# Ledger of designs, part 10: VHH binders against Interferon-induced very large GTPase 1 (GVINP1)

Target 1, 242 residues: Interferon-induced very large GTPase 1 (GVINP1), of Homo sapiens (Human) (q7z2y8r1479to1720)
Amino acid sequence: DKRLFVLSILGLQSSGKSTVLNALFGLQFTVSAGKCTQGAYMQLLKVEETFTEELGFDFVLAVDTEGLRAPEHSNKSKDRDNELVTFVIGLANLTLINIFGENPSEMQDILQIVVQAFLRMKQVKIFPSCLFVHQNVGEATATDQTMDGRRRLEQKLDEMAAIAAEQEQCLDVTCFSDVIRFDVNTHVYYFAHLWDGNPPMAPPNPRYSHNVQQLKSRILMTATQESRGNIMKISDVKSRVQ

## First folded at step 25 (VHH)

Design c24 (from n2 with E104K)
Fold by ESMFold2, last read:
Structure c24 (fold): chain B 242 residues (1-242), chain A 121 residues (1-121)
Amino acid sequence: as target 1 above (242 residues)
Amino acid sequence: QVQLVETGGGLVQPGGSLRLSCTASGFEFSYYGMHWVRQAPGKGLEWLSSISKSGGYTSYADSVKGRFTISRDNAKNTLYLQMNSLQPDDTAVYFCARGIFTDKSGRFDYWGQGTQVTVSS
């Protein structure tokens, strides 16, 4: 019996989420991943045997999705997005929520979908973990700007939680922390721009590379913590997705 | 940003010993398992040994079992390879590597520059 840790990423179309997964784990979802029927792409990564006992899992299943609001499904994009979010959050032990840039309307759209999905998981007693990755912000490493961004994100999440609670008739939910375990100070990662200048002459941004290493370390820590209590066997995952 | 720097190579007589060190920076060393690999002249890469993040689990290739010992000191961000009973066919460039997965594209995601070990009379 082999143990599986499932990591997924959600985000809007063209938000750089596959780039993050590639930087984290060397994944190539556009050319090497298998597509599922729901527009999710999966790649299975085998853990080095020497490490499996201390990590608590033998495999990682990396799940990348088609971007939300993809244009090739315009008249069905709401149904497809709901199906994708339900599948991905219901399957994953840890979900990365990828937010690109600072467009308030785009941020609100993705947060609404995600918060409502997590509330629905709470109602069926599925308790996944989440981390937020906010890419392409100005001074992503400046503490004053990230503290302002964290406050704005927390407020928006709480607003979306209250709205979702009314729609789902959950009287005991008033903020996002009522929906899932979340601390805006430890569950949000800010990423600098990928390039430090204009390609092709621009070098890779060293701050982006540092952000990737910090996130990778947090993912490993989270996966190890999850393995102590509720990591699934591969046979259990097959049952869960049926 | 991620940096792995091997030291301790050199010329040694057959039957001798060397201790290689690898200093890590740019990542949280204590969260990652580590490896030693080598490349002899005209040959491909040969995996030698792996060690888990705490140091509690180790593994060795058959070619070095009983002669080489992998260890780590997480407080110093340093990986070690103690090599005993060295023979001429141990002559190679030795690399420190990081990697969690066995997948071909992801087995080792970062490598050091290597240190030359030459076993000759």
Scores: ipSAE 0.581, ipTM 0.861, lowest interface PAE 1.3, mean pLDDT 77
Fold by ESMFold2, fold request of step 26:
Structure c24 (fold): chain B 242 residues (1-242), chain A 121 residues (1-121)
Amino acid sequence: as target 1 above (242 residues)
Amino acid sequence: QVQLVETGGGLVQPGGSLRLSCTASGFEFSYYGMHWVRQAPGKGLEWLSSISKSGGYTSYADSVKGRFTISRDNAKNTLYLQMNSLQPDDTAVYFCARGIFTDKSGRFDYWGQGTQVTVSS
């Protein structure tokens, strides 16, 4: 009977996605290095009662996944990664797509899976939202040149949407914005390096901390907007896991 | 960089009044609910009051209901605590804090350095 906002994060193994969740909400998810356990891990956060009416939800369910690609299991994990991504995107009100660095192959792999999953959700009339978190981007990309990075990401998303549309015989889809509500200028967040120096004694990078605040504020704004529509109850989440 | 700076503390006599201010910077103040907490010397933190992001909802600890009033001015990025009928056991360092969750690992994610309030004759 309580209102639930479901937030998930997807990304490649060792891409810092659990670190982002910890920075946003103080969550403590495990971090895997070179290994994927093909699972979704959940933590329930109760909202302070004084705030629930203006925010529009009583709980946040934070969903973290093990990395989508593991070196030891790359061939066997592809079907499991597709199943996991489809499940997580179908469960979540908002999905964060975590991209670490600028490796074109890693970016294409994650984007292809994600775009396919969102197209599948559109076909069954589930309309989740997404935000992209692009971590550890080179200094030029993280500064005044993010416009080129946004344009490149949008082009890649549009390419993946066109490919997915042909594969799914969904010919009315020509770009990613046809698949889900998306604006590359407001739905992509660039993060600097986490540490200012060498961990564990180095302080957090102040720009990383600023990026976290911007993202947290956008997540709260998105959650409030989603709650004014048809926010899920806890019982509704159980039904969607099928 | 998130900053919360409390001002307005000082020495007052029992029964007196004092108004605390908390100036916020480094985040969108109007998106967040806020809190006042205090810590007496050698004691743990005590939650006093919360206010929603618009100011439309407030809550108070039983120990301060009717004496303290929380308010905010989002145009000035400022949180206030009006304290009336102060008693010696209100002596503490007072902090403003930010946080949206009740769980122990993340109830308050930022707070200031505090301002001292001393109630004595």
Scores: ipSAE 0.530, ipTM 0.841, lowest interface PAE 1.7, mean pLDDT 76
Fold by ESMFold2, fold request of step 26:
Structure c24 (fold): chain B 242 residues (1-242), chain A 121 residues (1-121)
Amino acid sequence: as target 1 above (242 residues)
Amino acid sequence: QVQLVETGGGLVQPGGSLRLSCTASGFEFSYYGMHWVRQAPGKGLEWLSSISKSGGYTSYADSVKGRFTISRDNAKNTLYLQMNSLQPDDTAVYFCARGIFTDKSGRFDYWGQGTQVTVSS
């Protein structure tokens, strides 16, 4: 039977999430400032037959969630976002967490939902992988410039893990690495601005293209390594493929 | 920056042989399966051959099966196409290409500038 690798991307509306998906896989999503759509969108990508035995999968299911926490939504939207995120993380072999800019409130809201979802997966003994994509942070390849960003992200993730662990009464969780396998130095990818300067005079930023290639190669490596262990068959998602 | 550079093209007599090379840079070559494709003047793109990331699996178009052999050397980041028994209708620009998927728009996400192969008396 056909083997399926599930890749999800999560992030706020208007956070460049669809641009990253387009750059990685040629997926055509429209992103509009302030627009929100409620739900998950899926595209099935067939792997070239010559490659499937060595990769360990026959298809990739790309899952895009549009519109976490839109500007006009209330606490009811947050409950729906929590349920959607938990479902998507539970389905996916690898989840990309897309963060745009350095707005503390937006980062806090996304990380809170994501960490809670991963803790719930741990409680049912499901251990999906995650990678963080942090966009719009300037010199994304400069090691010293990103060291402070990695430390701040790790601190925030650890804080969210401790809060979630208290809420779920999970005494053996004190930091995010207790929730899932995570190394802030290898699981966080920083993306430069898409344009090198201000449009329309700015050329496309070559560093953004380089960041995409690094991430794509990591996704492919991760997919191959995870497919050697526990890979889902396409029939296991029949209710959603049919 | 992803770069694929084809070399080894040229003029050859019918029945002759050429070996094309494609040097890859800007990505981890050993993670990707690769392809050879060609485009004759005024024609569409024709897929010729694919090879898996380790080189353990290959496939060929019927038009070149038995005459062309794809191979790779991951230590040198290089893809090869050995072309034997060349005929005038093999005249084309030959490209190496990278691409994992078959059913998205644009089967290949990168290819090089190509190398011209001309088979003529």
Scores: ipSAE 0.586, ipTM 0.862, lowest interface PAE 1.3, mean pLDDT 78
Fold by ESMFold2, last read:
Structure c24 (fold): chain B 242 residues (1-242), chain A 121 residues (1-121)
Amino acid sequence: as target 1 above (242 residues)
Amino acid sequence: QVQLVETGGGLVQPGGSLRLSCTASGFEFSYYGMHWVRQAPGKGLEWLSSISKSGGYTSYADSVKGRFTISRDNAKNTLYLQMNSLQPDDTAVYFCARGIFTDKSGRFDYWGQGTQVTVSS
């Protein structure tokens, strides 16, 4: 009767979701073969026995979506992406929203999809946790640039929340923090470029490794806090996934 | 499926040597730069060394320069790390990792499960 923490990562196709998951979990867990179901690749990570009591769970289920499609030009594609995002967010204790680079159109697409999904969860009284991971941002440690990036992200999230609220006729939603518990200063993690230069001559960027450590600590703290209240058993997850 | 498997860890005394191997499968090994990283108890990930796809270029972290040597054998799909003059501070789990040259999302996407190296008397 093992306890399971479910972590999902969402992002557009080829946005580096696997890179983040591998960096987070390839170091402290034994990894089983993955399973792909409904466009979600699932991997079971066994927590080493010496850490189980401290963490409050025995396994982590990492759920990596097959990337979301940027164009919303087909009803079938929109239905599929919406179903996938709803499934992944509804299954997860914590969802990571992976944003790569500074392309405004690509950022808009992913934010629109995830804000709509979180609004649907609020309507059915499900309150998932989320963290944003913004990769390949220039000077990720520069305070002025980080503060400006956080303001831009918060403004876009608020804009998307207001639009979604009008579409869903939710009278009590005017900004993103009305949709889920969110603080742009503590729920957004910026990642430097992986390499300090261009391969093959470039070493790995040590700032990326530091960013990974910070995110890993937050994820484990979140998992520990949720294990004290509402973490599920593996048998429960099997019934939900089936 | 990309797979990286590290071997060669174990217990050694201070001043000793070990040679780690990383066997790669599920991708064309000769097209990728490869790397060694480690994680000591209670610490974050530390990059140690990198080698280009041909093996013609190598680089090392200051903490291991002169003591560790990275190499590869593309015919055997194997990455190596020769570690000399080991000290207790080198105790860690050692991982090999694959670099990505063509992925706009990053250049470092797969890790092995690691092999334990313990340096003590």
Scores: ipSAE 0.000, ipTM 0.074, lowest interface PAE 24.7, mean pLDDT 68
Fold by OpenDDE, fold request of step 26:
Structure c24 (fold): chain B 242 residues (1-242), chain A 121 residues (1-121)
Amino acid sequence: as target 1 above (242 residues)
Amino acid sequence: QVQLVETGGGLVQPGGSLRLSCTASGFEFSYYGMHWVRQAPGKGLEWLSSISKSGGYTSYADSVKGRFTISRDNAKNTLYLQMNSLQPDDTAVYFCARGIFTDKSGRFDYWGQGTQVTVSS
């Protein structure tokens, strides 16, 4: 029974989820503009045997998911998205929440669904980890913008947590950090645009690559930490999927 | 940017020794297991050795086992390969490489420009 670390990514349609996963681990999830990924795609990565003891896991299961709020599923989109997000978060040791751009409405939608899912997990005593990836953050005054961005994100998360708490009658939840271990300063990663300029002629942005390396380091750290506690085994995953 | 820079190669006589170094930058070196690989003329990449992130675990190809020793200094972001009892068939470009996963998933995601090792009388 091999040890498994499950990494999943969630985000709105066309938010660049698959691109992030591909960049992180050299994966080949289909990146299609305008096409909705249906369901969840999984890739199993075998860890080098020499490294498994120190890392604490034998495999990484990378889970790419269908984009949330896809227009193609508009009529059933909310319930379907909720189910999908709950399933993916419940399955994963670590979930990347991918946010693209600064559209407040879109951000609110995804945050509401995600926070609700985490609250549900808490209720059943499942405590997965999450990291936020905020893509397409402008270069100008990155530090100030990121600070303000973090503050705004935290506020929104807290707001969503409060709403979710009311809906679920959870009296002990007042902020997002009550739902899941979360620090806006360490659990949010801002990514530059993938391209340095306007595609298709623009070269890849070296800052994006740097951001990927930073995130990858964090993921590895988290994976190692999570593996020291409750290591998921392949058999456990099978039971959770059923 | 992730960079790996190999040094220490050169010309050595059969039976001689070399110590290769690989200096890493652009990533958290201590979070990654590392590898040495080589490529001889007209041949594909050959895996030689791996070392875990802390250095506590090592592995070797049969071709170099007992002769080569992999080590690392995380404080210096440096990977080493001590090569003893060198033979002519050890002639190759030697690369340090980063990678967590096996070949099926892309065994190495980064490697350096390599350092030439030539074993000749």
Scores: ipSAE 0.873, ipTM 0.958, lowest interface PAE 0.4, mean pLDDT 91

Design c24 (from n2 with E104K)
Fold by OpenDDE, last read:
Structure c24 (fold): chain B 242 residues (1-242), chain A 121 residues (1-121)
Amino acid sequence: as target 1 above (242 residues)
Amino acid sequence: QVQLVETGGGLVQPGGSLRLSCTASGFEFSYYGMHWVRQAPGKGLEWLSSISKSGGYTSYADSVKGRFTISRDNAKNTLYLQMNSLQPDDTAVYFCARGIFTDKSGRFDYWGQGTQVTVSS
């Protein structure tokens, strides 16, 4: 029975989820513009045998998901998204929450769904971890802008947590950190633009590459830490999916 | 940007020794297992050795076992390959490579430009 670390990514449609996963681990999820990922796609990565003892897992399961609020599924309502998010978060040891841009409405939508899902997990004593990836952050992100962005995100998450708590009658939850272990300073990664300028003539942005490496390191660290406490076995995944 | 720079290659006589170094930058070196591979003229890529992120675990190909030793200094972001009892068939370009996963998912995600090792009388 092999040890498994499950990494998932969630985000709105066309937010660049697959691109992030591909960049992180050299995966081959479809990144075609305009095509909506249907459901969840999984890739199993086998860890080098020499490294498994120190890492604490034998495989990484990377889970790419369909974009939330996809127009193609407009009729299948908010319920499908909720179910998908809940499923993905429940399955994963670590979920990347991918946010593209600074559209407040879009951010609110995804945060609401995600926070609700985490709260549900807490209720059933599942404690997955999460990292936020905020893409398309302008270069001018002076330390101050990043700090302000973090503050805003935290406030929004807290707001969503309060709402979710009320809906679920969880009186002990007042902020997002009550729902899940979360520090806005360490659990949020801001990504530069993928391109240095406007495609197709723009070269890749080296800052983006740097951001990817930072996130990858964090993921590995998290994976190692998580494996010490709750090792998911392949057999456990089957039981969770059923 | 992730960079791996191999050094230490050269010309050596049969039975001689070389120590290769690989300096890593652009990523957290201590989080990654590392590998040495080589490519001889007209041959494919050959895996030689792997070392875990802390250096606590190592593995070797049968072709180099007992002769080569992989090590690392995480404080210096450096990977090493001590090569002893070198033979003419060890002539190749040697690469250090980063990789966590096996060949099924891509064994190596980054590697350097390599360093030439030539074993000749």
Scores: ipSAE 0.873, ipTM 0.957, lowest interface PAE 0.4, mean pLDDT 91
Fold by OpenDDE, look of step 25:
Structure c24 (fold): chain B 242 residues (1-242), chain A 121 residues (1-121)
Amino acid sequence: as target 1 above (242 residues)
Amino acid sequence: QVQLVETGGGLVQPGGSLRLSCTASGFEFSYYGMHWVRQAPGKGLEWLSSISKSGGYTSYADSVKGRFTISRDNAKNTLYLQMNSLQPDDTAVYFCARGIFTDKSGRFDYWGQGTQVTVSS
């Protein structure tokens, strides 16, 4: 019975979810324009045996997901998204919330679903972690944008937490940090553009690579921490999927 | 960007010793297991040794066990390979590599440029 750290990613359709996972671990999730992941796709990474004792897990299960708010599912999109988000968050030790661009309406809907899902997990004494990845951040106003972005995100998450708390009759929840351990300064990552310029002729952006390494380090840190208390076995994962 | 730079290679007589160093940059070194591998002329890549992120766990290929010692200094972002009792068959380019996971394609996600080790009388 091997130990698993489960990493999942959620985000809008065509928001670059698979790209992030691929970049993090050299995976081969499908990255194509016009094609989206259907459901959830999983890849298992085996940890080198020499390292398993210190890391505390034997495998990393990476879970890629279909894009949220997919046009193909417009009529059933909300319910489907809720189910998917709840499932993915419930399955994972750590969920990456991928944001690409700044569509307020779409972001709001997704965030509400995410916050609700985490609150539900808390109610059943499941305490997964979450990191936000905000992709396609410009360089020119990166510092100001990131500061303002963090503030806005925190405010939005707090508002949504309050709403969710009311809906779930959780009186002890007033902000998002009451739902899960969260610090907007350390749990939100801003990624540069993947490319330095416009594809297909643009070279890869070194900053993106750097951002990926930073996120990867955070993920590994989180995985090590989680392994000390909330490590899942393969058998546990099977039970959660059912 | 992730960078691994090997140093310490050179020409040595049979029975001699060398100490290789690998300096890492562009990532949190202390979070990663590290490896030494080598490639001899006309041969494939050969895994030699691995060391866990803290240095508490090590592994060695049978070909170098008892002769080579892997170590690391996380404060200096440096990986080491102490090579003793060198033999002509140890002649190769030696690479340090980063990697936590093993897959069909390999154990490593980043490589250095390598350092040449030549054992000859």
Scores: ipSAE 0.799, ipTM 0.916, lowest interface PAE 0.6, mean pLDDT 90

